# VH-VL binders against Netrin-A (NetA), part 35

Target 1, 267 residues: Netrin-A (NetA), of Drosophila melanogaster (Fruit fly) (q24567r46to312)
Amino acid sequence: EPRACIPDFVNAAYDAPVVASSTCGSSGAQRYCEYQDHERSCHTCDMTDPLRSFPARSLTDLNNSNNVTCWRSEPVTGSGDNVTLTLSLGKKFELTYVILQLCPHAPRPDSMVIYKSTDHGLSWQPFQFFSSQCRRLFGRPARQSTGRHNEHEARCSDVTRPLVSRIAFSTLEGRPSSRDLDSSPVLQDWVTATDIRVVFHRLQRPDPQALLSLEAGGATDLASGKYSVPLANGPAGNNIEANLGGDVATSGSGLHYAISDFSVGGR
Key: E = the ipSAE of ESMFold2; O = the ipSAE of OpenDDE; V2 = 0.75 times the mean of E and O plus 0.25 times the DockQ between their complexes.

## First folded at step 15 (VH-VL; framework fv_iluzanebart)

Design Z6 (from Y5 with heavy chain S31T; at its last look DockQ between E and O 0.69; V2 from the best seeds 0.76)
Fold by ESMFold2, look of step 15:
Structure Z6 (fold): chain C 267 residues (1-267), chain A 121 residues (1-121), chain B 107 residues (1-107)
Amino acid sequence: as target 1 above (267 residues)
Amino acid sequence: EVQLVQSGAEVKKPGESLKISCKGSGYRFTTYWIGWVRQMPGKGLEWMGIIYPGDSETRYSPSFQGQVTISADKSISTAYLQWSSLKASDTAMYFCARLDTYSWGQGFDYWGQGTLVTVSS
Amino acid sequence: EIVMTQSPATLSVSPGERATLSCRASQSVSSNLAWFQQKPGQAPRLLIYGASTRATGIPARFSGSGSGTEFTLTISSLQPEDFAVYYCQQYSSYPRTFGQGTKVDIK
């Protein structure tokens, strides 16, 4: 799909500080896994080894097409906290987009929330929801119609379409007053932010072929509420009821969040 | 290593002005709020206000609004607390602390060592 | 302004025993509650935030619980270095406010 960009805005995220709640290899070498041509493959991350490190600074630097830099979270577990990325823009910006570019072969997020702050991180409000189960997880329809009374509210976008390598939020799309932004205090407030926080709730489970290479125990991690099951036709299956409860022994599927670029169009 | 280093103890008379400092190091100073906390002798902690050094946005506790000025110089990673006219009731220990807004908890995770201000005739 | 009330004002406890400190808010603060420890002549140290989450480097013997208006800090197996004053702080509403403190003394 075409990327949204307007000439009057710049990438406000470039060189902005970003803090991740989780980074692969922060506490020693860890195993992480990704897709490779419908096969799951696993590797090692270690933040003490520059050749195997995936720090948060990779999110806001410029990527070289010959050497894509990635941030990677620690592997997701059924009992773990949600993974967050927090970006400080340094001042108030009027935002037109927030885009997360997935790393090559990265496991895809299924459910996540973008929050914004207008007070330098003291308080946060939802900005955009994404999920294959918008109504179940966030109480919102995936195709929410926009009227004047709700044009300043967060909406939920369906992520069931495969083959998209980025997650994009256009702040003004489908909002009636956006054509006259200069005369809409409501939408001016809506697009204004000092900080962006992304909260990842669930990964999309890998396709069935990739699952055949999992070690013993890895399949039970995938049954947790941290994963969804994509269906061939229609929304992802409801793996939330398949949560086994409590913590299991360390068995790690190795699946994690991996993002190469975090960009924000702002002025 | 994150550190907040405060200026030394002060002995002053009522009516004098004073500006005490808090220098942050080991982190990006401009993107964390810095707060000031007063502790009068034998008393508990009182939140005075916070500043965002990146743009100098400030917020004061109503009890301290107009009583003190909180400021920052981001070029030297330093926050300040100042009085234009000290009172004897300003005798206290004053702490600066960093507010972590990158987590949901918003904790004051690092504190300066404190600056003792004594105001007496 | 939300008033934070701590009890007891002083708690006498023998080393190795359990200490339980209470903090009550005048109105709901949800889980926006922090606990601090302060030893004589020292700066406060963050122990707990979010009512129940230990700050980095805080020993497991410190635990927090509660939500809304009632909160508890528990110190299991009290160590000699834990004799200090403990403060709760709410950050749900401006201004942030501290309780008056609970002093934990040697029995």
Scores: ipSAE 0.705, ipTM 0.849, lowest interface PAE 1.3, mean pLDDT 82
Fold by OpenDDE, look of step 15:
Structure Z6 (fold): chain C 267 residues (1-267), chain A 121 residues (1-121), chain B 107 residues (1-107)
Amino acid sequence: as target 1 above (267 residues)
Amino acid sequence: EVQLVQSGAEVKKPGESLKISCKGSGYRFTTYWIGWVRQMPGKGLEWMGIIYPGDSETRYSPSFQGQVTISADKSISTAYLQWSSLKASDTAMYFCARLDTYSWGQGFDYWGQGTLVTVSS
Amino acid sequence: EIVMTQSPATLSVSPGERATLSCRASQSVSSNLAWFQQKPGQAPRLLIYGASTRATGIPARFSGSGSGTEFTLTISSLQPEDFAVYYCQQYSSYPRTFGQGTKVDIK
């Protein structure tokens, strides 16, 4: 009997193409800021300077702990479109995990959605929701009981707990048929993808950034979701009313998304 | 710069076979869908089908299913449209176009210059 | 298949005037609609996708609106280079389908 060579699990994202909707310094030199130990450090990004560039290819390059490469978005403005990362796997994989490693001292996303495609980007479906406010932003409970009848649906989880430097999504965790994936066509279909899209909607205000912003007199504006980017034309049509509170020029804070590694386990 | 360059004009007789080409450059050819669009003389645009060069997944319009073959050679970043037996009614301009799936809009964002195919007795 | 119907077939407009083009779908296509411009002897050019989003490099005078079954392309002030044939396309279902086109000519 031809032993179906069960392909080994690999990082399917390694050296795979990633397209970012936003990249720091793409339109010219831009200022971005990092926050460490209650101190703000601001730098300039420029795509024309390799030493000051943060391209999307950094997401799927070879990881070196001694030389961390980062993708950085443009500084987020209150009126800006959602920042998107799209990874093309080139073929169908059964996915086991999706991991985003944050850059050192980068702001943490508060709300984001992972989408998957099974047809090379022709159609997209939600794969996982992340938010500190799952019900408010996505209309989904943060802890949904998963049975066999809904194990093929996207869940919502709080990305703020625990405070880790990575965001991890296990595609099979908590799904009843995960113990016997080979016998569950529904779950197999669920984990199968050709492409992954990450949509960043909102940044978590880091504690040091919150303190620095408080000194700048804007205490009231933090509660208004100033860092919420309205859900643009996402397939889910969920009008997340980004309460774009007032024009506090977040342009001065240099807040941005920064990811050092985009990894995807699959077979 | 993203470019799609199509093969030159063709003059053929009914019953002859034909294969026209569309070469992509300036982007990762394997990760974008390529479509073919027909435009008969003085008429509108007709969606024929699309191909994903990475794995050659192909989708046809029912009107063109079995009438033409869409293929790709990713090694040379080229898509093809072919007929086994041409008809006079196949006389048209044929465009290839890149489909942008990295935006939420699935638009043909770059087009070839077109290939005129004339089939006459 | 979803049938796309454009109106009018020909629209005569003077330079500097507003042009309004209509596109109707036989069934709902949500916001999965694109607009193309084609000049004589040239390939089509993408103008609008997602019913209302301008493609890169498209002038602000072009705008798209609508959802479901009714869509509009508006040229706020027609420029000499805007005289062309315009096509709408749905990409909600397969096969993808184009409208028959609207010719915008000089009045």
Scores: ipSAE 0.872, ipTM 0.934, lowest interface PAE 0.5, mean pLDDT 88
ESMFold2 (binder alone), look of step 15: mean pLDDT 91; pTM 0.912
ESMFold2, look of step 16: ipSAE 0.694; ipTM 0.847
ESMFold2 (binder alone), look of step 16: mean pLDDT 91; pTM 0.926
OpenDDE, look of step 16: ipSAE 0.866; ipTM 0.929

## First folded at step 16 (VH-VL; framework fv_iluzanebart)

Design M1 (from Z6 with light chain S30R R96Y; at its last look DockQ between E and O 0.57; V2 from the best seeds 0.68)
Fold by ESMFold2, look of step 16:
Structure M1 (fold): chain C 267 residues (1-267), chain A 121 residues (1-121), chain B 107 residues (1-107)
Amino acid sequence: as target 1 above (267 residues)
Amino acid sequence: EVQLVQSGAEVKKPGESLKISCKGSGYRFTTYWIGWVRQMPGKGLEWMGIIYPGDSETRYSPSFQGQVTISADKSISTAYLQWSSLKASDTAMYFCARLDTYSWGQGFDYWGQGTLVTVSS
Amino acid sequence: EIVMTQSPATLSVSPGERATLSCRASQSVRSNLAWFQQKPGQAPRLLIYGASTRATGIPARFSGSGSGTEFTLTISSLQPEDFAVYYCQQYSSYPYTFGQGTKVDIK
């Protein structure tokens, strides 16, 4: 008997356009630093030099363990806007996951938000929050359980577990109607997106011992816990980015966001 | 270099049909909305509608719904504005514009040069 | 549909002076407000989006401010090439709408 074909889920982000709000070396040669083995190592990025460029194209290009490609933001400063990545899927997809793979030795994000659009970027809604301070920064409880009354809402997850090199959001995990998605218009709408936007708010603190061994002073800057700035052009009063805190000058640390893969599972 | 190039000026009589074009180049045409704007002689700007060429999703301003057709052919990176029966009141300058939705805010950042449509007996 | 009202209709200023243009929305558009410049025979040019963010390549003398229902475009030191018609546009709710324009003339 004839059977309906159900499309397999694919990486809808592969070779899709991604726009980053900042890219290391786009304003000329810049210094960036990595913190590994309790030591700081600093390097130069320059978009005019192909050997030292880290463009947004690297987020959705072919990636393998032997030839990792990397996007890097400009080093975070106290005067800059929050760093964003905006991905266009080109059409509506039902999404199962959004994954960001960190570059080797990359500084780790502490706080970030994934937004989605269903109207090709005309409007955006929160999809997932990540933070070590979910309630303080985003007004949401960490590890919120879901029932049918809130299964279509964005949740917040704590990202302080250092054993993995990726940040992953499963769109249907823990949502009761997901077992019968075909019969849930609410969850079908929840997983539908045409675009994904990631807003980075804060980096995790580097190892204080590594910073002290390489640089006099700076321990007080680490106590602030903020290495990014609020989004300057967001709506007043209801902009989560604007309510997260004041400016922090971190340009001397060379801290930046570095992502090797931006994957979106969809059908 | 991002560029929107519109078709040339048109002189028509009432009741005739017309299709004007807007060709985009220098960017990925299918992932940016294209909008159409009317400017009547000596008047301000009016939004007519927008189209997403990637899947042809189209939105019309209410005063233009049913009055014009907005379409796109993504294989040649071209958007269209079409009338089935022109009226003298359709005499105006028509612009196309690209919407940047990749910035946190939105902006119509690149505009075509305009197409003057004159409808008279 | 959100009505955008601009004032004044015409603003006469001398080069080098400050020009201040106003735009009022019939209901809150938050910060989803753009400013455009249009010269005779030309297409509109995006100046400001998000109420206060300059578009790429726009000189620093152009600045925008405001939120909610009241917005201002300021040209801090008017240049000869700045004499044009200026439009505000909301993109908070579809359909998008323009104000009627403010003409900036040489005094």
Scores: ipSAE 0.652, ipTM 0.838, lowest interface PAE 1.7, mean pLDDT 82
Fold by OpenDDE, look of step 16:
Structure M1 (fold): chain C 267 residues (1-267), chain A 121 residues (1-121), chain B 107 residues (1-107)
Amino acid sequence: as target 1 above (267 residues)
Amino acid sequence: EVQLVQSGAEVKKPGESLKISCKGSGYRFTTYWIGWVRQMPGKGLEWMGIIYPGDSETRYSPSFQGQVTISADKSISTAYLQWSSLKASDTAMYFCARLDTYSWGQGFDYWGQGTLVTVSS
Amino acid sequence: EIVMTQSPATLSVSPGERATLSCRASQSVRSNLAWFQQKPGQAPRLLIYGASTRATGIPARFSGSGSGTEFTLTISSLQPEDFAVYYCQQYSSYPYTFGQGTKVDIK
């Protein structure tokens, strides 16, 4: 009986195309700021200068710990669309994990949504929610118990754990049928994707960053404004408008999203 | 620069087969859907179908299902539209267009110049 | 299939005047609507996507509005180069149907 060769797990994202909705320096020189040891350091990004550019290709290039390359979004403004990263895998994969490695000393995301497509971007469905306020932002409870009846649904988790350098989503973790994936068409479908889209909604309020950048008062998070995101069906899906509250003061703070690696495990 | 270049005009007789082409350049051809659109003389635009060159997944409009074949050769960044047996009613301008799925439904953002197909006895 | 209906069939407008084009969907397409401009002998050009977002390089005088089943393309001040046929297209569901078009001609 031909032993179904279980293909080896690979990083399906390696050298895969990534499209970013926002890139620092894309519209000219822009100011971005890093935060280290309660100090703010600001720099200039410019896409026309390779030494000052942070392109999306950095997300899926070869990872080198000695030479960390980053994608950086434009500085967040009080108005605008959500920052989006879209990774095309080129074919269907059964995904085991999605990982975003955060750039050092960069602001951290508070709320984001990972979407998946199974039809090369024609439609999208939520894959995983992340937020310090899952119920408030997404109407989903944090750490929802998963049974066989809902193991194909997106969950919401908090990414605001201290010292988190990466955001990791295990597609099979906590899902009952994960032990026998081959016998669960529903779960197989759940983990199958051709494309991954990450939508960033807001940044964490880093106390040191907030103190240095904004008179943020008692705010628990930093939001760039009002966002509308399509849910369930991507272009064909429902749009949900999220009023996250934009602070005009954030536009000058140099706050931005910065990711060094976008990895996707799959077979 | 993103470009879609289509093959030249065709003059055919009913019953003949035809294959027209659309070559993409200036972008990663394999990761964007290519669509075909028909425009009959003096008429509006009709969506025919789309193909994902990366794996050749194809979707047809119901009206064109079984009437045409959409294919792609990713090695040369070319999409194709073909007929096994042309009809006079197939006389039209045919456009290929790139479908951008990366910007929450940006749609068909780049178009070929069109290929005129004339089918007459 | 979703039927897209444009009105009017022909819109005669003087240069410098405002042009308003309507597009109706037989069922909700949410914001999955695009507007195209086509000039004679040319391929369609994307003007608006997502019902209200201007495509790259599109002049500010073009604007799109609407959601669900009713959509509008507005040209705030018609320029000589704007005389063309305009099509709406839904991409909410297959097939991605076009409207029948509105011809904008000179009054």
Scores: ipSAE 0.791, ipTM 0.885, lowest interface PAE 0.6, mean pLDDT 88
ESMFold2 (binder alone), look of step 16: mean pLDDT 92; pTM 0.937

Design M2 (from Z6 with light chain R96W; at its last look DockQ between E and O 0.71; V2 from the best seeds 0.76)
Fold by ESMFold2, look of step 16:
Structure M2 (fold): chain C 267 residues (1-267), chain A 121 residues (1-121), chain B 107 residues (1-107)
Amino acid sequence: as target 1 above (267 residues)
Amino acid sequence: EVQLVQSGAEVKKPGESLKISCKGSGYRFTTYWIGWVRQMPGKGLEWMGIIYPGDSETRYSPSFQGQVTISADKSISTAYLQWSSLKASDTAMYFCARLDTYSWGQGFDYWGQGTLVTVSS
Amino acid sequence: EIVMTQSPATLSVSPGERATLSCRASQSVSSNLAWFQQKPGQAPRLLIYGASTRATGIPARFSGSGSGTEFTLTISSLQPEDFAVYYCQQYSSYPWTFGQGTKVDIK
């Protein structure tokens, strides 16, 4: 007979409201494309048609092994705009993880930031950076741990090393005072949040062979192009500049962000 | 679509209590801050405070702390501004407004029509 | 408390002209600055947030610029419907504060 009535963690994101800055088909029917076995496969999204809709509520609903639900952004263009997901937890939680599950056949994000708020979205601080270019894009080394003097600092992880379909952040991993959280006001504040915001800056390079299949002869040079991306209400000077001024010739490629689950472990 | 509808104009005497309302519709009321803004006759705008209806967390301008009470009833999607004892200097137009924190910045994007409160002997 | 000072107090301009409104903060607010328009007898309307980003549905003739302590709202080609009072507001620190307003008189 267990004495504890409550498990160690709950998914604080379950049925919580999520607002996406971009959703495929929100302004009318749109074309989006996936890569399957080096082949292009394109489809239509339309928010007015339930069979072709990919709304943000799919991120925090009940999963179903027979029907994986997805949120999909509009296809990314050379416009330089970030795509964001903002999750309202409704109260303060002590968080242990944030996990994003990619949809089947979705390309991985290359660079993204997780922010947190403790004031119901009035202000945001970096929680975790992910990038193949942590130092160049975020001015931070890629690393898994901190010393005691900076254990409340957001770190940057190289997202390209994991080849799995998940992007995961463990809030306490590699932080010296985590062994005695109840005696660390610094880490208690560090893990506390009312809201989580994920900002996607750019996608990983797709397979060149699959890209050539997207257009009838119209190849796009994705290897040299990146987006210029200002951070929303973040620290000053956090605008990220691409190799080019954000003019990436990826129009018509159908590449987009696609996430099936947005999980936040908390208590 | 998104609407904030405020209660009607009030004429009161000094010392009376008053509670005015702001009803939100067309959006999820509990996940947006609601702010109150005063405009005295012929004057500019003054931020009074904000409330998060989801948990009733409130923030007050020091000028209004202890002078008014900001509250909400999330079951009926309504925010309130309340005085326990009105003064003649409380004569003003009072607006409620929704704060959008989901966009790249923040701003009071939808406003109620205003409630005129007149306090005179 | 951050004091927001607007100038001029009143601006008289003809339609089609460029109008420039200034807002000064007593200390840096970074880019945490919004602009509002208020017509007589109406509630304020959000024009600009983040110092330079137009709110949804705001005509392109409205633009904001500046950071730190100095901010500008520009109306590139004034229309008759732009007759109103304009307010800046900082949301960098509490209490949030508005400027005293600039009245734009058409003609």
Scores: ipSAE 0.667, ipTM 0.845, lowest interface PAE 1.5, mean pLDDT 82
Fold by OpenDDE, look of step 16:
Structure M2 (fold): chain C 267 residues (1-267), chain A 121 residues (1-121), chain B 107 residues (1-107)
Amino acid sequence: as target 1 above (267 residues)
Amino acid sequence: EVQLVQSGAEVKKPGESLKISCKGSGYRFTTYWIGWVRQMPGKGLEWMGIIYPGDSETRYSPSFQGQVTISADKSISTAYLQWSSLKASDTAMYFCARLDTYSWGQGFDYWGQGTLVTVSS
Amino acid sequence: EIVMTQSPATLSVSPGERATLSCRASQSVSSNLAWFQQKPGQAPRLLIYGASTRATGIPARFSGSGSGTEFTLTISSLQPEDFAVYYCQQYSSYPWTFGQGTKVDIK
């Protein structure tokens, strides 16, 4: 029987279109801040200036360690919609991993959801939850035991443990049928997608950011160490109350999402 | 700039075949659904179906399934609506539209100018 | 199929006045509702999607609200260019269906 040549795994995201709901400098010059060694460095982004632009195409371009290109969102404000990245793969892939490489010295996401579509964006389903507070934000336990009966369900994991420069989601890890994917239609369907959507809900508050953002108001958020963005129009209908301080203070902090690479392994 | 340009008006007789076109430009044609909408004279809008040009996945309204064929040629960024045998009742304006699925929710955000099809004996 | 019913059929409003258009679904469509404007001899134009999100370039005077089965399009202050037919459309289930339209004309 001709052994079906298992197609080589490829980065299905390479040069794939990404649409971002928010891009720094898209509506004019905006301030964003980086944090390094307990120091804040703020810069200006402007989409009209190639040297100060951080477009979504940066997410799926050729990675060069010597020239890291980043997408940056607009500064996060309490009144804003969740920041979303949507990657179109163009065809159905069996996905093995989704990876977001964080930009250096940028704020880190605390809570986010990866959605997948199997019908080119007509419908979406949760694929993976990330949060330091899985139960609180998403009503899901962290590190849920996975059996054959629920191996096709989204899990919740903590992106803050360990502190990594990248957020990685292995679609098959911890799933019992992963050892024999070809014999598991349910799991095959689970890992199959045409599109990936990342929804950012909240940023981590590193100590340096917290200290430097004291002027930004929102004492309650500072105490929690978390910055929350309210869920506007997510499919999950989960209204996450964002306790972001005053508009002026938040804009001054320059907190934003920044991703250098969006990679998706699949066949 | 995103544009959808449709083929010109058609005057046909019952029983004739017809294929009208919708050409997209200013965006990645292969990654957006294209829909077809019928509007009979003096009437409302009717969803006919959609096609994903990237792989030609097509979905029809039950009312139009088997009555028309929706297709696309991604090489020339063109979607098509086709009849094998026109009826007088097919007389209508036909619009193509791009479906934006990249936001929560969705909508036909760009429309062609429409193609008037007149079928008369 | 989900039947979308718009009311009123015709709404006569003076320039500068508030216009309120209703769209009802025969079953819940969640927030999967769009509003379109169509002027005579023109293609429809997307106004609102996701029940309440304004499309790009749509003036702030247009707003959408509602969920489930009841939806409203509001024009806070009607401008001369706003006289048109307005359609709601659900995209919650196939087939996607439009309302019959509401004609907004000048009083």
Scores: ipSAE 0.889, ipTM 0.948, lowest interface PAE 0.5, mean pLDDT 89
ESMFold2 (binder alone), look of step 16: mean pLDDT 92; pTM 0.935

